# VHH binders against Protein SUPPRESSOR OF NIM1 1 (SON1): the designs that were tried, part 15

Target 1, 370 residues: Protein SUPPRESSOR OF NIM1 1 (SON1), of Arabidopsis thaliana (Mouse-ear cress) (q8ll17)
Amino acid sequence: MALPWELEEDILSRLPPISLVRFRTVSKHWNSLFNDKTFINNHLSRSRPEFIILTNSKIYSVDIIDHNNIDPTIRLHEIPTYDIHSRGTDLNRTIINTCDEFLFYNYRYWDNMTALWNPWLRQVRWIEYANQEFCVFGLGYDNSRPEKVYKILGHLFCHGKVLRDQKVVIYECASDSLRFIDRPEDDDWPITETAKRSNVSLNGNLYWFGCSNYENDEYYIRIFDFSTEDFKPFCLLPCQMSHSTDELVLAVYKGDRFSLLKQCSVTREIGVWVTKERISNDNGNGGEGVEWLKLMTLSKPNLPKLFGTVSYFIYGKTLYMCNGDDETALACIYIVREDVCKKFQIGSGNINCRHCVYTPNLLSLPLFIG

## First folded at step 4 (VHH)

Design g23 (from g0 with T100R Y102D D103W E104S F105S G106P H108G; framework vhh_6qgx_2)
Fold by ESMFold2-Fast, scan of step 4:
Structure g23 (fold): chain B 370 residues (1-370), chain A 122 residues (1-122)
Amino acid sequence: as target 1 above (370 residues)
Amino acid sequence: QVQLVESGGGLVQAGGSLRLSCAASGFTFSSYDMAWFRRAPGKEREFVAAITSSGGSTFYTDSVKGRFTISRDHAKNTVSLQMNSLRPEDTAVYYCAAERYDWSSPLGYDYWGQGTRVTVSA
């Protein structure tokens, strides 16, 4: 078939990764194309985000069918867990997030461990640590180096100690070593419960909400920079809290920006903001040039009250959210825009569902050691 | 709605006792590890006590061992903290928390209550 290469690349860059992986074995030309950095990046830029749902026994991707905004629906596709089960993982003790376009799989049992996982390429990289009291906050890498070498930010939970007396720790994957990190002067505890719920990974660094005044509910975005191994303020928020019980959720937008969702706890009105420009390694004096654009305001009688772990993404003019149902504690998908507010319940019974937003991609996993 | 509602706080003299209670609703109580945390004025939240989902294991911070006792009642969906021999340094807002995976992480708790205030005068 003599299809023009530009048209061929355009068509292929819009296909799901699992379809593309199958095509690698069919043609030397296509295999070469799928290993091309330009093609991989172009495919990623066109890839639609999806929800990954972790139940007690299975992992699902959520396929959202939303043609012409007429009658949206969902389908659950089971993700095979053979790659991660080779380590004897128990899904009931698993946390799932994302880091650097990969699934970040955190399993706790006798030998605490984490993994980066690309389920469509069937690639997994395990990081093992023997300390039973090690609490993982997040994963990052030194982005000043051409080769990504990962580090884990966390703490050691010490019985009989106040939180401020606990130690912030870096686990350096390449050297299999732990070191303690100094805390900022203005922080009581930099990796708080709120930070654990709201932290996001971008360009090798972790970002989450800091609080400048607890009495006035004044929040900002802070960064942990894995190249300098320090905590610092990054940028101001485009909005202010109306009530201390309002929900704030930070997310990555289009792979290189931030989005922020705020829900008023009283009215349930949702606002969504995005950064106007790409967030880069050169952030011009620590993000002082960050500008926000309000993307949408949603005010519907049947909006859920968001709580706990909230996952969301924006695609087109639609807000997609995953959150637990107040009455059943079951995970629900919400599809919201001006003309639509749909709720889809996932699973049945007493399921503690973990979830995250994942963008399917063709990126190969990094090397952790050597 | 998922809720944890604390009660039993108040003002007490040093050496006195209080019993805190946490009523849980909107989730499967028997599947969750339960914990108490506290925050003293001008300080961050610290761990106090935890009880496993089965009730078979209990854990305490060193400063309260032998003085505080955590317990749970699956029939009533409650967790309780019996506080004896109270000291001025026990003055704090006490929070009930629920977590499924690991009680040892104060950052991993899925649900939190609003808190109940305990003041110990000396």
Scores: ipSAE 0.000, ipTM 0.214, lowest interface PAE 14.7, mean pLDDT 74

Design g24 (from g0 with Y101W D103G F105Y L107M H108D; framework vhh_6qgx_2)
Fold by ESMFold2-Fast, scan of step 4:
Structure g24 (fold): chain B 370 residues (1-370), chain A 122 residues (1-122)
Amino acid sequence: as target 1 above (370 residues)
Amino acid sequence: QVQLVESGGGLVQAGGSLRLSCAASGFTFSSYDMAWFRRAPGKEREFVAAITSSGGSTFYTDSVKGRFTISRDHAKNTVSLQMNSLRPEDTAVYYCAAETWYGEYGMDYDYWGQGTRVTVSA
């Protein structure tokens, strides 16, 4: 009746993290297995991404039921906030995003506290800033070192100043030190408010859309490199804007690549591209070696008109999106592929729903200090 | 019509205390983050303290942390700033501000009061 250890490990690596955490109490062997780097990485590679939804009062994970079926549905699971709410953070003013496969929990306006969080392992690391006027853009680390040295990119709040007049700063978590970063010569502003809400973390660096010419809608992917602490262009887009109002959304694909979603604002047609190769710290020369592959084109009549913050991921041949309904602005989940176009409302008259994509995992949080 | 009316300013000696109050009307007070800012002679407006719409979180500039306390009373539609151990450097006009929940730029406050003057003598 008992399975060989090799088959047991293979089966366990496919289970959700919450089930695995529960099973840690069953066997000392299984507890040791769940702390094995190979098992943890194998489990992560098999984990399906999910949406994290932040409302004014609660945080939810979106479970997609029968995702391979012609009639998929969703179920909301509340994520307990006792790990993060014990610090007195108000959900009404918080942003949720991801960094290094962890949830990145940040207060929207006054960034006195930021958390890196694994909700399934119930691990949280709080970062408290010496300067309470510090506004967080994103979290990263020096990927040129074997030990991850976490840094926060942000700006100092300057009341009565436009965003472009604010100073860019780096906060280094291990040394509790803050330093100023020079702004690029050619940029009006290296960090836009849109980029602050829609930046992507990959391999310790932050990525977002830059614009080389607003007159001609010429966009590219921009990087902040935490190893060199500078802003630079990374790569060109695989597509061109049809209208200035078209929606572009960058996301991580399979943990080590990019995906790009573009919606034509007039037709609502969606194109999705992915990078062929893994994005690595060896991608020098401005990302000239980056090749894109078009995964899908969707031109269904029931597609939403995307606006504001858009979260999405691709799993198998299906596109999953979280965005507001264009009539009600209530948050909705869309499940779209060739034979399926399903819409699920998750908002309930509260339009303050914020969201991100998260892949459940068994990764332990790094030690910052103490 | 949205109105923010500050009161409680005055002249005080170093080491003294003052309590500033801001009375809000014309909007749904419980839905707005509230803040205090100050402007010293010849300087730009400086952030002093903020309190979230729920009252669950408070924020202070380093120079006043431990000396000033911000609070709000939803029943009275007021936000207050208790100022202890005042220093000559705290001399400024103090402004009450309300930020909309839907502000696109997180530092842009929709509504401002006229200010109340605080003078701290050496």
Scores: ipSAE 0.000, ipTM 0.214, lowest interface PAE 12.2, mean pLDDT 74

Design g25 (from g0 with F27R S31D T52S S53W S57R; framework vhh_6qgx_2)
Fold by ESMFold2-Fast, scan of step 4:
Structure g25 (fold): chain B 370 residues (1-370), chain A 122 residues (1-122)
Amino acid sequence: as target 1 above (370 residues)
Amino acid sequence: QVQLVESGGGLVQAGGSLRLSCAASGRTFSDYDMAWFRRAPGKEREFVAAISWSGGRTFYTDSVKGRFTISRDHAKNTVSLQMNSLRPEDTAVYYCAAETYYDEFGLHYDYWGQGTRVTVSA
């Protein structure tokens, strides 16, 4: 007996994108289903986050096997680099992050090229700027418009000048044009090197930690709004720093919320908070009602001291972390819950092992046209 | 991890030329952006020129544009500054610097050489 379409759709929405792409050639019905916006969105809502790890020569997806077991295992899947190597990119000089459910592939510092990439659909969109002095901070879009108009936030490379005295720059992808925007009213430079590596994308905007000049070691979440093209405070943190050396990491939670990880630098105890409600994509929700829930406290004797780039996600009752700042020059995955604390050494890398969290999906890349 | 040693300084007459060289040692030389800075007597250290890790991009301070050329030789692990049409105001100790990052105070270099002296006579 043939399965009802609702049951068939439900089953297929739980499969990895690579399996679904292969099935498009098998059935006209399935090909139509996989191009359906409702199916694509349902699949995304059920997709589990994974780690993407960049070594000097290869890119890996980290698959965590036996999630329900007290002894989970890890397998590495190599992601083909043909799509990104077509431009002659050197992985040693690449920064990886995410923007709007896509991988954001960027050169270090003042290089003139970025890409949005869906590795599972094998789609890449290159953005090349005429001005070779442009330094990328992050990618976003105007979410007030029905069509997504992508823009890059950054600054111009300024030798011999203090960055806080320079203006911030927007590169508009459709028009291939740079324009200067006003800096925030405070004297702080909003796009620090720490923020460049740790900003998160949600609903077309960028979010990262700001620090108040009035208050020593007091942090808040800052937003850059691509529709109004301005910097503003978004919300306060649910926790306070115990020491100036404590580690703070912001992440997206369940696709529409924030997660915050804090590690005490002395005890290594980890706290994790999540926002109770979805983060609104309208301008009226900026800090007006963000409420946090403490999801977990972890105090295990073998927890690492987190340094440098830290990627993490939460699935079920388990914290998954990737930390590339290992004295062995290897990336490590940590799987932590009340009954499990496992460490896995991953690939060969330098001390600057690059990684991010990515949720596999069936979303097509934007065209950057008009 | 990186050590930088400058050479090629000396005394030259106005309108003359000098070539400065910076020899780098360490496993990550090819990954570093490199720069030349100078310090004139009684003044703070100022930027002169920079070259990207690939050698594909160069930057110069306005006072040396068209006169100085920065270049990189990955096989010899060196960066060079060719100084033409030298002026008395170019008199300074010249420093080689490696590896860049940005923060709220601007562009920073992690590794510095000890300097080589350039004197331009009138």
Scores: ipSAE 0.006, ipTM 0.378, lowest interface PAE 9.7, mean pLDDT 75

Design g26 (from g0 with F27R S53W H108E; framework vhh_6qgx_2)
Fold by ESMFold2-Fast, scan of step 4:
Structure g26 (fold): chain B 370 residues (1-370), chain A 122 residues (1-122)
Amino acid sequence: as target 1 above (370 residues)
Amino acid sequence: QVQLVESGGGLVQAGGSLRLSCAASGRTFSSYDMAWFRRAPGKEREFVAAITWSGGSTFYTDSVKGRFTISRDHAKNTVSLQMNSLRPEDTAVYYCAAETYYDEFGLEYDYWGQGTRVTVSA
């Protein structure tokens, strides 16, 4: 006996994608449900974020077990790399981030390729470009159009010039062509690997921290808008740096907002802010219309000192972080609530373990992305 | 673009001291977190010490805490590892690493020097 569809749909929207993929083989009705855009979007809205960890040889997803309990645990699940490894890609040469709810896999060197990847559906789309000197910063799309027109922001390496003097280019995926665009004159373009790893994709655009004054550690959020193809300030931060060594991390919140984490390097106190409303193109121009809400303050003596690449997400009233241990620099997962701080060591020996936040989902890759 | 060159390794008696130096070349040295790793004969590469880009924070593996000190000199573009009270177990090839570097094909997360050998005799 089947359950009423209303009850079945509610239950299924809370299950992991791998379980749902297996269920598609059981019933034509379930297969139809799992192809329904409303169900897919409802599932995504209820899906818990997780950490994706890259080592030199393997990719892992971090599952958090008993997250509501006083003693949560973690489990590492190896993600098969068959879809990306069949191209001969070396994980040592990989940048991982997200775009449009998919993993953005960028293979470096003159193999000239990037990919959008849904590891749970076993779908990958490779984007190949002919220019061997093209260096990728990030992927986006024109969000003003019903069909997503994907573009890659990057630069061409110019021999004999310093990093700041490199030329900015857009690669348009549909036309397989590179176009030069105006470089920002009011700020340094963030072509460092740290900035490439820490940029945030939201609604087809790229966001990262700009600095208006390096001497005074004055930061703001900067945007590259793929609809207008320009760099501009987006909004001010809800907080100020107390020390140059303070850690500041931008992330996506609930799929349509920003969150911002700041740690004071002296006290180790962590503040977390979120944007009150959804981020849209209408509040992007001039940085006006973005309102921040302070979500939490964590003031514990046992908080880690964050450094380098930091990944984090908020689920319920809990802060989850991936960063190095402050004594050993080995990669760790931290689970923090008011009055609770748990640390779990992952991997071995490399303080520059690559990681990002990914929300498992049932979204199919676009057929038009090459 | 960052290039790393280590120096200061050698043969030393147990209880002795050595200072390792890593000379970095490249415009963005001051923006990189720097680290020392070591590889002992027959073992995997292990973390030793790290210093943040600002020089404000240092990290050490438990076996070297209180004996080793990492420091950086922004004017000379160098990072140093002062090793005191050396033990035979500290015998290894020591490597300097930067968080990121740029090459003509893209950016690399971990740039490594060639290594410098430290041998501590009983």
Scores: ipSAE 0.000, ipTM 0.165, lowest interface PAE 14.6, mean pLDDT 72

Design g27 (from g0 with F29L S30D S31Y T52S; framework vhh_6qgx_2)
Fold by ESMFold2-Fast, scan of step 4:
Structure g27 (fold): chain B 370 residues (1-370), chain A 122 residues (1-122)
Amino acid sequence: as target 1 above (370 residues)
Amino acid sequence: QVQLVESGGGLVQAGGSLRLSCAASGFTLDYYDMAWFRRAPGKEREFVAAISSSGGSTFYTDSVKGRFTISRDHAKNTVSLQMNSLRPEDTAVYYCAAETYYDEFGLHYDYWGQGTRVTVSA
């Protein structure tokens, strides 16, 4: 029997994108529904974050089953790479991150290609640079304009010189041109290797940790604003560093907020904070009104020691983390709350394992003009 | 057991050509960006050329651009530097290096060869 229209739409909005893509070929009605902005937005609001793991040979999505069970499990789903491998991608040395709910796929160093990718819709948009010496930091857009015109922030690659001697540049896709970005003379390098791995994209801007005093471990959140094309402080942290070796990880929370994870390097205790309200275009240029709420404290003797690239998300009252194992350095998924602490090893013999948090969605990629 | 070994150095007249080769044993070069550096007598080590792990991208110092060509052979696990139109100022010991990591202080090369001597006579 046919379901009522309202109930059918509600049920479909809760299904994974891979299931919905299969259903597009069944009905013109369902295909039209899956292109409806309201349905797409409702589906995104109900979609659970997942980890994307990049190995030397394959890309995986990590699905977590039985979230409310004491014995949650994981399932690895291989993401077909046919669409991106047609350009001769080398998965080793490739950086994967997100920009505006899309996967941001970048050849690491000197390779002059970047992709914005929705793997569930099998849509990819390639951005190719004329300058092979361009090293990508991140992707953004001018959020003051109605149409999203993407720009890439990076620097010119230069062997034999320290990063501080390299010039910061914007690549503009429409004009296929690089422009230099001026910065005040100071001791703080605009872009670090740590920031390249740990920056977050929100509302068309890039955010990462800056340090106002390295001797005193005074950290804050920095922004690169693609509308004004400048670097500036955004907001203060909700917490203080206990030790210089403590780990700080910034992430996007529920698509429109920040979350911050801090681990004490001595005790391994983890604190997680979220911004109380959404980060809007109005506060993207000034974080004076940003208020943080402490969401959880996890103090368990068997917590991992976090290091290097850390990806995490919160779902319900559970913290999910992807990091290298502190003994083997192999990629692991950790599922942590008061009643559970589980560790799942992913792969073996991999090097330069990359990962990010991605929320599956039905959003179509914008058109690039080149 | 992990080793980089350079070969192909020698004596050549100005305007001549030499091909340097770097061979790896004990590990694969497929995962490493590779570079050539040189050190002239009484000078510090300077960058010459580099090639990405895929072989798709190359970088050269201005003084050798258009004269030198860096390439890699994945099957042979080697990196080569073809040096054309050699000048007396190209006289140096040439070193092969594998990039280990990159940070805010620059590019780091933890695997180096012992070097091969190139002498260009006037």
Scores: ipSAE 0.012, ipTM 0.431, lowest interface PAE 7.2, mean pLDDT 76

Design g29 (framework vhh_6qgx_2)
Fold by ESMFold2-Fast, scan of step 4:
Parts: structure tokens; sequence; C-alpha cells
Structure g29 (fold): chain B 370 residues (1-370), chain A 121 residues (1-121)
């Protein structure tokens, strides 16, 4: 049953002070703040990434208290779900990730809707589609236009077929239409353990790992370009796999570059590389000639063995990771740098725990027009 | 079309054994990590055991280490949980879950309907 207003006020009053201050400041100065791109961009550039944790019943942001002269610790802050609540939606059936600087909220079992969400501004944009057999893989936009025209890459659910044999489609948000896309000829998906890496959103496109040689575990970064609506190789990796079971994780670095994390499955040694230059269509940073810099190597006896969904970010000289515990597979936050390796378990009995990296910001949601 | 079907639950006396099975269909089973969770009366679901896609690594909650063994059979698309030396505290509905990625790297979890285990003193 519906909650009375008094209970909703009580819940909202328990939001972290930072969230309340941001909401009040933005509401009071709406026109000046949203029209001041310099202010918005400066705020974003100073904002530290954080982990968003989705459990069976609640969504949390992870507040990491980590200063040079203080032993690091974490605190969980609940994010109200009323902004993203859809009728009958169950959090246990939800996927959360990011597109650009927005949370991408996807209901995974035929609820026929997805959302872009800015929880700090209390803004949500729902995308509803008529076909109950459409399954979402990722969101992007045509970055060749000044206005962002959003599209969803996905597939049509086909009874009796395995996932790789299903039809690939683009859903165009502005026109409410589906178009078929030719499937790539490569066999990356079903025959290697590393072919199942998470995609990353940057500048309106999706990026993930492809495999050019299964026998030698040779991997590269591939792109789905929403402007041209095709799959292409993007760039080579700065490292080689030591074992087929090594963990590779792609992430965004400082908002405009890539970072790559590789863990040796045997030694647990972690290497982290970043791209030297901004990834941009405009400045000529295409896939050819992308240069990588090795940022860190971590060899600690108590490093976790990474598996499944891995979220991480670099801030200062510290690596922050969210992954399962070696002993229990329950989600944990790891804080790693020289002489520090701390582990924090995210509650007891969490099920279907999903996580992503999100940078709080003051950006308004797009209108899906053009 | 993706289905996880648990079986093997029942009533057993303390110190007894049960073998739970989970039959998977509708996806490329051999590419995905599998796990067992349980929900005791009046409690949230808790992790019990997990096995990687290759079968090369297994993980257990402390309360079941040495008593439970998780395994998988790619030919039959099944994951199994062998439960030995059962205790009344193991009474719960047991759920099979699959962690996997589609062909574009999107992460999914599938939860089965569960199988009930009751351990009498």
Amino acid sequence: as target 1 above (370 residues)
Amino acid sequence: QVQLVESGGGLVQAGGSLRLSCAASGFTFSSYDMAWFRRAPGKEREFVAAITSSGGSTFYTDSVKGRFTISRDHAKNTVSLQMNSLRPEDTAVYYCAAEYYDEFGLHYDYWGQGTRVTVSA
C-alpha cells in the first residue's frame, strides 16, 4: 500500500546533509546554476567518483573517508528511490550502470522501460517502449549533433534461442522505432571467459573487450558507435594476458580517458594503465595511436581475487574497488595504495548486489529531441 | 526462456545429507558463474556458495565450509550443492543464481524459484 505523506517526509528528512544541501541550493538558484556551464563543469571536475550499491530493497552511495593523515573508512548513505520508482518495479530485478554523468536504471525483466537518473537533482527521464520482447544492453547517443539524440542498443528476445543467436536492434528514443543491426562476425562471446566483460560509456558510445585470437588470449577494445550505428575495433591494450582467467576491467578515467585494470589470476598482482590523451572524435584521438601510461602496480599478499562484476576508480594515488569477498562472495569495498590495503564488507545477507561508479554532478537530463 | 530450476530439497534429520541440483536453460551456462543462496524464516537471503564459470574456484560462507561442496556439470547444464552434516540452522529455502554477461557485456542475475530444506533435531 501507498505510504502516507508524513512517512515520506520522515524518510526524506534522513537523507545525508550533502544531498539536502545540493537539492536546496540547486532549487533556489535553478536558472543561474543550470545556465552557468562554467559552474557546472567546475563542480563536475572537482567531484570525486563514488560507488552506487543496489541491494534487494535499497540503493546506497558509498562515502569514502580517505585523507593522507587519516586511516580510511566508509559509510553507506541511502538514496531515496521515489524518483526512479515505477509501478510494480522490484529492485531485485534492476540493473544500474552509467551513461555519461547520469545513472542508467534498467529494469531487466520485460518492464519495457529504462531511465536516466540524476539523484542529486531529483531528475529522472523514463524511456518506455512498446515491445515486451526488447532487452536492453546499453544506452548511447549521436554525438555528431549539438543536441543529444539517445538510442538503446539491445536485442529481441527469441524463444528457444541462446543469447548470441538473438536479433540485435537499435531503439531510437525520439521516433519510438526499432531497427535491425547486422551482428558482428566474431565469436568472442561464448568461447572465452574474458569475452564477458562489462561495457563502458564514453562520449555517447559503448566500449568493451573484443578478442582477436582465442588461442593466444589477444584482446582489444571495441566500440559501438551510435552516430554510424556500427561495431568497430577501437584500440589495442597496453598489456598481455598471463592466463586466460586473468581479470580485465575497463573504466572511465577523469571523465575523458580510459583506465584499464588487469589482475593476474595466480599472483593477484594488479596493474593499472590510463590513456595519456583525451578520448575524443574532435581532437583526433581515434583508436589509431592511442598511447597508454602504466599508472600503478600493486603486489600485496591480501589483495582480493577479483571475479564477476568489478567496479573501480582511481583518485589521487589510491585504487578503490568494489567486488566480492574471496571467502563469501559478498560485496566489499577495497582501498589500496602503498602500505594500505583495507577491506570493508557491505552489510550481511545482501543479495543481487549490483554496483557501479558514479560521479555526483549538477547536469540536467537531456530532452531526447532532434 | 532463461530458467533455473532447483530440486533436491526435503526433510532430513540433523547430521544427515542432501544434494541440491539446479538445472539451467536458455543461456550459455559454461560462460557464467553460479551461486547458491538461502533464506531462513524471518531473514533476508544470504550467500551460501559460488563456483566460477571454469569451475576452477569455489567460495563458501564460513558456516558451511567443510560441510557443503558446490560443483558444476557443463554437459548437463547443472550446478549442484552437496550438503553434509546438516544442522537445524541450515533450515531454509535454497536458491540458485546465475551471474552472467550477454554478448555486449551487460550484467544479469537470474534467481530460481527455490527448494525447501528442513533439518529436524
Scores: ipSAE 0.000, ipTM 0.149, lowest interface PAE 15.9, mean pLDDT 71

Design g3 (from g0 with T52S S53W; framework vhh_6qgx_2)
Fold by ESMFold2-Fast, scan of step 4:
Structure g3 (fold): chain B 370 residues (1-370), chain A 122 residues (1-122)
Amino acid sequence: as target 1 above (370 residues)
Amino acid sequence: QVQLVESGGGLVQAGGSLRLSCAASGFTFSSYDMAWFRRAPGKEREFVAAISWSGGSTFYTDSVKGRFTISRDHAKNTVSLQMNSLRPEDTAVYYCAAETYYDEFGLHYDYWGQGTRVTVSA
């Protein structure tokens, strides 16, 4: 007799994604299962976030071994690049982030190619901007429509000019059309010496830190709304900067909320806040209803001094961070909770690694070009 | 240790030519886009020209298009800037730069030479 559905799902959720993909071709039942919205959503809700790390030559997923034990460790899994490779690809010119549970991969402004990628399903969708010279800031979609209309926010690259003086461009993926958009004169477009370098995608919109007072380090969250194609303030932060050198990092929490990490540059103490309720499309026009809950405070002797690009996620009661080592600038994974503070060095010659947080899933890529 | 060393600067009369050279060491030269920037007295650093890692693409600021030519030699690990029809406003210290990485904020040039001075007299 066949196992109950819940038990089949529990067994399946313990299998590597590559095995799950193989099963789609072996069984009509499994293929039907993997196209079932309920199963796909349940699998996603149980999937643990992972770090994706780009070195000079390879892409890795970081697996956490024995994450519930006092002595957890990591294992690096190389992600094959055949689905996303191009002639002469240099990972030093690559950005990696996420949009709508997919990896967002962009390399070299001279080639201006962007990919939306599910590495576990081995699906990739390329957007090519032949003869269009601009820097991609992020990918989003019009969330006011039943069908997602994907758009890329970017700017025309002007060497030697600050970002605020560059022309802002929207590229609509389905129609292969470009248009210029007006940026408000007082807009804190996400490049200043004092702005924290983080942008996140949630519900089709992009979010990052704005600064309302450069002298007093007063930060807030800004939004670019892909439905209305405008920049606006979104909400206030639950904390204040103590020093201009404090680190402040925004992330998505549980797929529909924000988390915010702040590290005091003097004490290295880390605070983590999460939004109490899910972020909805209605909040995008007000943000005043956003309330925060402090999830944890960590004050450990071996905490790293965070700098540059910081990736992190929370799973259970544990904080996982990816950042460079203070002395070597080589990428490290940090696993921190009350009883554990572990540091794992990644590679031996990979300075300035790019990285992001990705939750493995069974979602199929949309068809939006070609 | 990454090192960029410029040479070829000097004094030239308006309408003359100079060839600047940049010798690169300490990194995989063939993997990096290279650029020339300049800084005139009392002014900010200005972009002049860039060449892709493969040499297949070049970019120039409008004021030098048709007069300057950027090129690279992978065998010698060098980038060159051929400057023709020089004008007094081209007077500046010229810097060689290597693109270190690309992120959501654009291009980053973290490796710079010490510069070579170009003076164009009337």
Scores: ipSAE 0.023, ipTM 0.437, lowest interface PAE 7.0, mean pLDDT 76

